# VHH binders against Trans-3-hydroxy-L-proline dehydratase (lhpH), part 1

All scores and structures are predictions.

Target 1, 355 residues: Trans-3-hydroxy-L-proline dehydratase (lhpH), of Colwellia psychrerythraea (q485s0)
Amino acid sequence: MTKNIAQAAVKFEQWQPKIEQESYLTINSLECHTGGEPLRIITSGFPVLKGNTILAKANDCKQNYDQLRRALMFEPRGHADMYGAIITDAERDDSHFGAVFIHNEGYSSMCGHAVIALTKTAVESGVVARTGDVTQVVIDVPCGQIYAMAYSHNNVVKHVSFQCVPSFVYAKDQQVEVDGIGMVQFDIAYGGAFYAYVQASSLGLSLVPEQQEKLIAYGRKIKQAIIPQFEINHPTTAELSFLYGVIFIDDSPNQDVHSRNVCIFADGELDRSPTGSGVSGRIALHHAKQQIVLNETITIESILASSFSVRAIETVCFAGFDAVIPEVTGDAYVCGKGQWFINAEDPLKYGFLLR
Structure headers, positions and changes below count from the first letter of each chain, unless a header shows other numbers; antibody chains aren't numbered by Kabat.
F, E and O are the ipSAE of ESMFold2-Fast, ESMFold2 and OpenDDE, as the mean of both directions, binder to target and target to binder. V2 is 0.75 times the mean of E and O plus 0.25 times the DockQ between their complexes.
Where letters were taken out, [cut] stands.
Atom coordinates printed by the task and the answers are left out, and those that the model quotes come from them; centres of patches stay.

## First folded at step 6 (VHH; from b0 with S31N S54T F59Y A98V P105D)

Design c5
Fold by ESMFold2, look of step 7:
Structure c5 (fold): chain B 355 residues (1-355), chain A 124 residues (1-124)
Amino acid sequence: as target 1 above (355 residues)
Amino acid sequence: QVQLVESGGGLVQAGGSLRLSCAASGFTFSNYAMAWFRRAPGKEREFVAAISRTGGSTYYTDSVKGRFTISRDHAKNTVSLQMNSLRPEDTAVYYCAVKYGWGYDSTPDQYDYWGQGTRVTVSA
């Protein structure tokens, strides 16, 4: 029997799998959040994904390593509404690196909160060398190539902007009868993913944390009602042809901002950020409705009152759609580093999710 | 970009020795098991030796057991195959291969990435 252990905490800190413990796999990460939405940046230990495009790499992960996604996104290593990015080689010669986006329910084509965190950490870690007060970072993602700018003051990145892929209105002034809710009016727009946009006040919803369960329930019901009645066809990429989520919009209690966005995506996940691809689709809607002009910036809050700014910087034609190029601006914070162990002998090695 | 580059092949007389090396890059070396396979003319790739991702376990086909030794160096990201008491029947192109995760495998279709091979010729 031992009574007192000298430097006990230091000895716990020094634990590592022994060479005899061949059942452990080790995966490393940088832990961030953007406006409250988490990003686990997987930096080493994940299998090298096959494919010559980021979309192909995401499909390789889905087909061959989806259990590792669960291991990192679910309890005990992750949590409900967890989000991550797998760093990959670039798809294009003029991009710095690639990223595959993962979460509890699977994979995403685009993620603005992740782009902001990746851009800041790429500059601050030296992955991309600083070029003065503004440094460009170019990232390949499943839906295309993302150009981002890190704005520094005294060697600290203060905010990040990025230009999203061509964003466009898919359908305006639609409606659907939703069991238990009634007639719901919505628009569909694409800003890296397809969303249905719904005015929250028309349904008696408030975009506040106290209503999170009702917002999730309504988002699920509305999504399920739209899917069988409305085909979503991405003009160039069949794998992107799905309704990703429902975004509720409303006025903000803060008069210094334009409005508030709350995105319910996947199977009932609530985005803690204003949703970068969501505000991108929204600015396309506002421009198409002649509610804003090019280069007019609006600031949109999340349910947590964190914010993104967004503007349409140019118009383009994309596969027959009148599209805009949005620029989204926000900030992110590093909140930790992770070293994660997955043990082949652990009956819970691939995680579980309790809500 | 995963790269596996074999070296150390050549011509030796029967009874001689060679040391093959496989330089690895572009992946997390400690999470991959590694193996050597060989192909003689007119044959499919044949398992030679494997080493677990930590180096704690090694495996050999019967015909090389006791003559060949596989090892790995985590500091240099290399796998080596020391081949002693070589016979003409060991003549082949030797390939390095890697497999993600636990265990080892003696079948080629279980390996994710392959080197280009290094030629070993053993003369009578």
Scores: ipSAE 0.485, ipTM 0.831, lowest interface PAE 2.4, mean pLDDT 92
Fold by OpenDDE, look of step 6:
Structure c5 (fold): chain B 355 residues (1-355), chain A 124 residues (1-124)
Amino acid sequence: as target 1 above (355 residues)
Amino acid sequence: QVQLVESGGGLVQAGGSLRLSCAASGFTFSNYAMAWFRRAPGKEREFVAAISRTGGSTYYTDSVKGRFTISRDHAKNTVSLQMNSLRPEDTAVYYCAVKYGWGYDSTPDQYDYWGQGTRVTVSA
């Protein structure tokens, strides 16, 4: 064996597919997290998606390249709770770029933690030119156009705020019988995605890491119970007409924090962040219930005690719904870079999930 | 934005030669197989030649074998088609196309993006 481990390490690091071999695809990424929720920003090597809209591009991915989603999201390159963004050309002329969101089940209409991370990295990387201490970033996502602001100090983005799409209450004071759980009371609200909001205490749940498996199980069961009993129709966009997840709400152990969220979405993913779209829908719900006023900021923390601040900055009528425009604030971190190889000869090339 | 820009077309006498070039941008060049197609007047688009992602493999339609050579330059993100011993039946608009993934194909619908084409006219 080599006596120079440092030299060996460098050689390992320098490994590349052989030029003569045609078996490898190479995909690169920027690895981030927002409040602990991962975001794999796919930067190169992914197919250029077709379509004039973000939704069309997402559909192109779904129809033609879903195996690559799995390869990048699933083991061994990812994990069951992985989240990704495929950056695209903007849909709108006044947007900087677009993003298709992917996770363990498929595709998301909106993700606040991703918007925060994309905004931060776009400004810090120079994708979006810095315009001072505050730089606007406009991103096209499946649910629409998102306006974000990067707040910088000494050329470092310290936090990001984004205005979400019109968020509204879809249904209040609903109930569903769930096998093994009982009667579950919930509200449904939209903040870029439809969520069922449930009080954790009503079910004997605690929003702590020690109960993550129970939370996932309950969230999945509740979601599956609601779907056949509740028809969800987005008023303008049919593609958004589905229940995205269940958000459990509870008090925070921190008295200075308004509350705690745990979002169970996709196929049992637990959001490590407070869930940007979730808190957007939630603020609409609170506003509708007259529990908050316009421009009142509340802090919501995740199961990891990471936090978003959220406020309703405007009331609007959206396709017949009383809605608000949420502003969500948080921060993200770059935690790595990835170069991923997909070997055609690898029987597990498109990944797997053990569940 | 994906761009494929063909060049090198023109008028040439039978027996002459042309070199077509396709400049590619807006995608990861190394993850795409490249191909040339052509469409003659009144005919459907037909496969001419393809080259694998690494350039290690090429394929030609029978009518151009021995006369045409496809190559690619990864440093320049270009694909070329050297056309020798040109015939009047080679008259067509030639298109560059790209296909993501492993391997190449002779079927047009398997390719993802196309250039605008360059016209080749071979006089008798």
Scores: ipSAE 0.618, ipTM 0.852, lowest interface PAE 0.9, mean pLDDT 94

## First folded at step 7 (VHH; from c5 with G26R T28D Q110K)

Design g7
Fold by OpenDDE, look of step 7:
Structure g7 (fold): chain B 355 residues (1-355), chain A 124 residues (1-124)
Amino acid sequence: as target 1 above (355 residues)
Amino acid sequence: QVQLVESGGGLVQAGGSLRLSCAASRFDFSNYAMAWFRRAPGKEREFVAAISRTGGSTYYTDSVKGRFTISRDHAKNTVSLQMNSLRPEDTAVYYCAVKYGWGYDSTPDKYDYWGQGTRVTVSA
């Protein structure tokens, strides 16, 4: 029996696959969250993805290494609501680096919470050299090039703002019949991903943690009902032509907050953050409806009362659509580091989900 | 972009020795098996030697067994091929390749990235 637990603890901590054990893959990560939404930044050990574009790299991952996505996102290494980023070489010469986004269902085109976390950690780690109180970070993501700004004080990033891709309303005042729910009214807008926006009150939903299961269920059902009934086509990029999620909107219990946002995306993931791409689409929607003006900042909070601020900073014509350029602001936190082992001999090596 | 760079090739007399090296800048080989292939004039690319991710296992084509030794330096992120008792039939362009995952393979299409090659010429 071990007489010194401290010594034992060190041995446990220092455990590594043995040199004779060829069956282990090792993948490292930086663990973050933005407004409570997790981001696992995969830092090393992942296959170098092939392709000249972020979309191509994502596709390479999907085709050749999707099992590793599952291993890292699913249990026991992750959970049903895990989100990750695989950092890559930049696609564009004027970008610092690229990122492929992964989640429980597969791959996403854009994630604001991830951009915020990546920007913060890139500057704080020295991946991007700090240039002053404000440091620009340019990241290639599947939906395009994202310009972010890290605001620092005493060499600590205090918050991040990023300019999203041209965001636009795709469809207004739509409706779909959903089994067990009834007729659902929704708008579709694009903010790096296509979302169906639904007023929660219209369905008797409350955007509170106590109703998280109902929200997930309704979100999934609504998403699945819309997909076959409503064709979504991105005007320039076919790979982005799909409904990513459903966003429920409601008033905030906080009078100083514009509204509350709960996004159900992928295969029933509930975004703990206000959803960066979601609020980008929302600001486009509100602008189109003349509910906000340019440079007007609104605060949108999540189910956890974490918040993003968002404003439209410019109007643009994007491939025939009246669009805006959103600026989204938030903050992220580093919450850990990970070293993950995948054993070829493990029958559950590629993960699972029970829910 | 991942770049593998081979070095150490050249002209050598039969019975002589060469040491090839392959290096990649800013590329982590920790989860990659590494291998050497070669292509002789007028022939297809063929497997020469491979080493597992940890270096615990090596494999050689029959024609080079006992003459060639593959090794890797994890700290330097390099793979080497010591070639002894060289023969004219060893004349070829030698390529370094890396394969992600468990183990190595003798099939070229299983490897993910390749070097540009280094020419080895063995004179009679």
Scores: ipSAE 0.030, ipTM 0.566, lowest interface PAE 2.8, mean pLDDT 92
Fold by ESMFold2, look of step 7:
Structure g7 (fold): chain B 355 residues (1-355), chain A 124 residues (1-124)
Amino acid sequence: as target 1 above (355 residues)
Amino acid sequence: QVQLVESGGGLVQAGGSLRLSCAASRFDFSNYAMAWFRRAPGKEREFVAAISRTGGSTYYTDSVKGRFTISRDHAKNTVSLQMNSLRPEDTAVYYCAVKYGWGYDSTPDKYDYWGQGTRVTVSA
């Protein structure tokens, strides 16, 4: 045995599957967070997904490789709130690359926190060459094409802005009876996904980490009560016709920001970020309610007091809806690199969730 | 789109040699097994050789064992088939193919992506 701890540590660090151990698959990642919400960017080792569109590639993953999503999202390689992006070829000739978004329940159409992390890391890695202090990154995602801008100071990306898809109000001033909670008032809006927006104070909720269990429970109950009573139809893409989550809104204790957003989505995931598609739908609501004008920026916090800024930059007509184009601004941080092994002989190779 | 580009086919006399090469596209095939299949005139595609994703294991159909050698280069994203002591019955269109995950398969239906094929003709 070695008695030199530096030598022992080097031996651990150098471990790799042996060439004769054909039971291991290796998948590599870049580990990020945006405002606390994780993004595992899958950089190598994942299957090459079939399909001419990002949505088709996501469906290929769902049909043929869903066990790998589980392996990378669930314990022990991930956790119940893990979020990932599979990097793909672009769908469109004028995009830099594509991304399929994965999480504990499956797949999502849009992910603002992921766009911010992908944009920053694409510029800092050289996937997209810098064009000065501001560099454009164009990403194909399931719900469309995303134009993002990385803003640098001294060759460090300091924040990222992106324009969201046309965002619009679907239904205002709705209410539903929710067992165990009572009457819940809400609006429905689309900002890349459909959300129900609920005033937290009206239900006695506080948007603080200490109430995360109650927020999750309420979000799940409210979502399940709305789904059977309200038909959600995306005007151009039937596969996007579903209520993705519930967003609780309220004032912030921070005087320097407009408010807070807490999104409960997927199968009870709580977004640690302010939710990019959520603030996009929210700015559409504020504009439709004449509470803001074009190019008026508001800053919205997450449950962790991390923030996005958002403004409506343009009005458009989208398939009969009076829509706006939101611009969302935030930042992300690289917090690690991962090399993940999946062993065919491991009875737990495809992961599990206990939370 | 995934692109597997084969080369090295042609006309050769019996007893001669050819080296087939298959350049995989710019995509990551590190977790893929790679294989060669062939289709002789009037026959269905048949398995020729495979190499595991690590390169640690190789597999050959009986009729080519000892004469053909499969190899791969992960850095170049290529798989090759060195064909020695060629016989007229080796005449076929040769296809490269890749399959994600563990192991290999002798069944064409299990392979995810295919090359266009390269013709090999062995004359007496």
Scores: ipSAE 0.604, ipTM 0.864, lowest interface PAE 1.6, mean pLDDT 92

## First folded at step 10 (VHH; from g5 with F27Y T28D)

Design i7
Fold by OpenDDE, look of step 10:
Structure i7 (fold): chain B 355 residues (1-355), chain A 124 residues (1-124)
Amino acid sequence: as target 1 above (355 residues)
Amino acid sequence: QVQLVESGGGLVQAGGSLRLSCAASGYDFSNYAMAWFRRAPGKEREFVAAISRTGGSTYYTDSVKGRFTISRDHAKNTVSLQMNSLRPEDTAVYYCAIKYGWGYDSTPDQYDYWGQGTRVTVSA
């Protein structure tokens, strides 16, 4: 046994597949979180995704490389609540880069926590040249083009604001019967994705970590109940025409915070953040109900008490819908770097989920 | 944007030599195998040679074994094909291609991106 653990540690850290071990693929990532919600930024080693749009690239990934999504999102490399972004070339000439979003079920159209983290890291890494204390970052995502602003101090991004896509109320005062739960009242709004918004108190739910399992269960059931009953059609983009998740709303235990969100999305993922697209739809809903005015900022917190600030900065007509342009503000942190190996000989190479 | 650009083709007498090169740009190719294919006049595209993602293994079609050598430079993102003892039947447009994954393949449909090709003519 070695008596120099420091030397052993270095050797462990330096492990690499040998040239004779051709069964290994290597994929690299930057590991971040926004408000506790993880973002695995896949930086290299992933296949070139084909297509001229971010949606097309996402579809290429879905059709041809979904096993790699699973390998990177599922156990043992990830977990059931993992979220990822595959960086791509920009779709639009005036965008800096593009991103395909992935999670435990598949692919998402928009995620604010990811935009915040991508913006921060893009500026800090030099992917986007810094233009002073405030730097604009424009990212193509599946739902469209996102304009973000990185606010820096001493070459460190302290927070990020992004303008979301036109957000609007799709349906108001709807209800669905859910087995084991009862009649559920909900609104549907779009903020880059369609969400059903539900008052947690109406179902006896508390937005606390202790009830995370119940929240996930209820969210999944409600989502599954709504989907067959209520057809969702995005007015311009068919690929976005689906219910992405259920957002439970409640009062915050913090008096200085407007409210609390818990978003259940994909296949039972619980967003650790307030959900950027969620709060975007949320602000549209509040505006439509005349509960907020333009440029009024509210703070929405997550189940972890992490918070986003959100305001509607403009009203717009979007394909026949009265919509608003949300501005969402938050902060992200880099929490690691990843080098992932996928061995062809590993029977679990494409990952698994035990739930 | 991924680009593959071949070079090194030309006219050579039987028994002569050529060195083809393909430069890949626009992406990380660390997990891509690289290969050469060729299409002779009136014939279908056929596999010539491939090199693994690591460069640790190579594969050749039988007709070129012992005459052709495939190599790659990871730092430059290039793949080369040294062609010796050329024969008239080697006359073709030679294409560079890349394939994501653990191994290489001899079928064209398994490759993701292709170069424009470089013409090799071997006179009798």
Scores: ipSAE 0.725, ipTM 0.896, lowest interface PAE 0.7, mean pLDDT 95
Fold by OpenDDE, fold request of step 13:
Structure i7 (fold): chain B 355 residues (1-355), chain A 124 residues (1-124)
Amino acid sequence: as target 1 above (355 residues)
Amino acid sequence: QVQLVESGGGLVQAGGSLRLSCAASGYDFSNYAMAWFRRAPGKEREFVAAISRTGGSTYYTDSVKGRFTISRDHAKNTVSLQMNSLRPEDTAVYYCAIKYGWGYDSTPDQYDYWGQGTRVTVSA
């Protein structure tokens, strides 16, 4: 007799740890992407993170639960380019909630693609009450408080804009000798994280998927070369005093797009999106160089031709730096839901990366 | 915000019974073990009982074994301690605590959150 495959399929779907199997931890997530860059929103099963600030909570995770980061970000549950958010209580009374960001290397101070996805899903899920066609969402992240706006049509969020933290140029016209590459010229700017900005053409790089390995290699080498040579100090927050990544810039093949950039961050992670914090720092850089004016919107695309719009909406003095307030606009999509099991008996329970 | 609130303490005569309860709120506790500790006058805090995240396993200190029963209600996020055949040496402030992960621990420093405690007094 022919077996009923439909019944079998349902049984597979219904598999769950038995009550007798105490070796399992269960963690759930909402799976999203912004411009192709993934965001795993952890929704349940994660430990309560301790601390009064988002940074403190991130540190608690780092010190006490980093193995869970690995389990969720690394293979087989994730991959080398996975990105995640741990939802927390708000740090500030006027914020809706907080978020700790995690990736393949550890923890990030800011990620625009995540803010966009969190904002969209917060409104669509009812975490934040909808206030018509425009709904404000305020999120505490490691680098500070982020104000975001969800724009809806027929009760569907169509795009999100957020104001980033004061963004500023940290260093201009710097150079570093990189083994195997040569002298690399770069600028450093801050948009929630510090990035080194490099013109791809100067190094013979093309910002195309076919050169992703080379981009990663170059990005990693450049980052590692800059770190010992150039001390980065955030003017107010010591925890943010590090070079997060390298952003390669080039012209876009699309004449209607301002430019293309590729961000290599963490441990050689390639951002599939234009990188929200990256474009924030970048707009500060362009403004400082008088290449753009206030409220001028430019479109920056990623290696996948996904795009963010970015503009500087205000100039501010931030701890002695001339800074701008960037507004970044994009859209995100929910692409799945996850239920993840961590079995104490599994020798690979905390994941691995083979790169 | 995570909160643990104990209840059920009081004065009882030796040989009597009490049922303590602890209500946890403010988070998902599905991956947390729950435990009871106690601190007697002039003594250090000591482990009493624990129940696993699934409720499938329970653990007791030797002095309460056979007299105390720990249980939990996952739907209500509560843990209870049924105390029978109480003795004067059981007099203490009883604390509820939770610990993330597998299993339990008998040392207080391994637990993440604590209640304010409920006083149990057993008279001779």
Scores: ipSAE 0.748, ipTM 0.904, lowest interface PAE 0.7, mean pLDDT 95
Fold by OpenDDE, fold request of step 13:
Structure i7 (fold): chain B 355 residues (1-355), chain A 124 residues (1-124)
Amino acid sequence: as target 1 above (355 residues)
Amino acid sequence: QVQLVESGGGLVQAGGSLRLSCAASGYDFSNYAMAWFRRAPGKEREFVAAISRTGGSTYYTDSVKGRFTISRDHAKNTVSLQMNSLRPEDTAVYYCAIKYGWGYDSTPDQYDYWGQGTRVTVSA
């Protein structure tokens, strides 16, 4: 007897926990990517995070609901390179909403790919009322307030630009000895997070997918070597006083592109995008080195050849540092919707990583 | 912002009935259990009743079993407490509370958000 697969498929799709099944939590998400870097926007089912600031809310999540972060970021619901945003009430009255960023290790201070995706989807979904072809979206994130602009055509957002927080060079021409690698030269800059910038060629690295594992390994080792040997202090916010990641820089195989970089952050997470906060710190670094001028736009591509454009639009003094205001431009895509079930009876309910 | 607002309290004679309601707003409460607590004069806050996040399970303190009924409306984000056969010892300020996660709890410290309370007075 031939089965009706169409009817079966619908039934599978419609599966839901029954009212009698008390063991299930349901969390929903909007699935996006920016330049290939995923963003899981948590839309419902997550606990209310307590606190008056985004950082406080992140801390509440860390202290009380980190198991849910793991459940949503780790396997089987996610993967080692998953990135998420928990939308919250705004911290500031002149912001539209807030976001707590999460990844495989914990919590992020800033991510440009997320800002781009959140801005696009906020406008397209009606979270933020459209004001024509250009709509401003203001988002509170852990590192501060971000001003973004959604550029639309025929009610479709085509790209997003955001102004990042004051970005500045923290240290230049530093070096660290790394086991198995040797002496590593690096600069440290801040663009919403502190990054160590390393020339890939100096270590014999190529910024190609084929060397993904090597890049991750080197990035992790370099990060871990720098942390104990180099004190990082954010001038105004203690919670931001840590090395977030390592960014490898190289020439692009594309002549029309300024450069390529790969960011290794969190616990060996490889950013599929050029890294918005990374390119923000980077533009500050290039400006300080007089390699670029104000309002000069450069294109930086990722390991996937996805690209951001970035420029410094203003110089500012930030807590004693010479800083710039970066403007980062990119585009995001919605790639799905998620409904996630967490069963109390599942021994793997909080996820796992095999690495 | 999460808000819980109780209503329905008042003065009632012994043997009478009241229906309390709590309206939750400002968030998705699909994964929250809802509960009623009460605080009598000179006493500590005590558990009265709870309903699971799905509404499939209810729990009552022994003193109110058979007299009180807790229910919830997911569409309206409300929880109600039908109180029948009221007794003077039921006199208290009644509070609505919500708890995230699996199941419900009878201890106040497990609940994160509370209403302002509604006063119930049962005269002899």
Scores: ipSAE 0.739, ipTM 0.904, lowest interface PAE 0.7, mean pLDDT 95

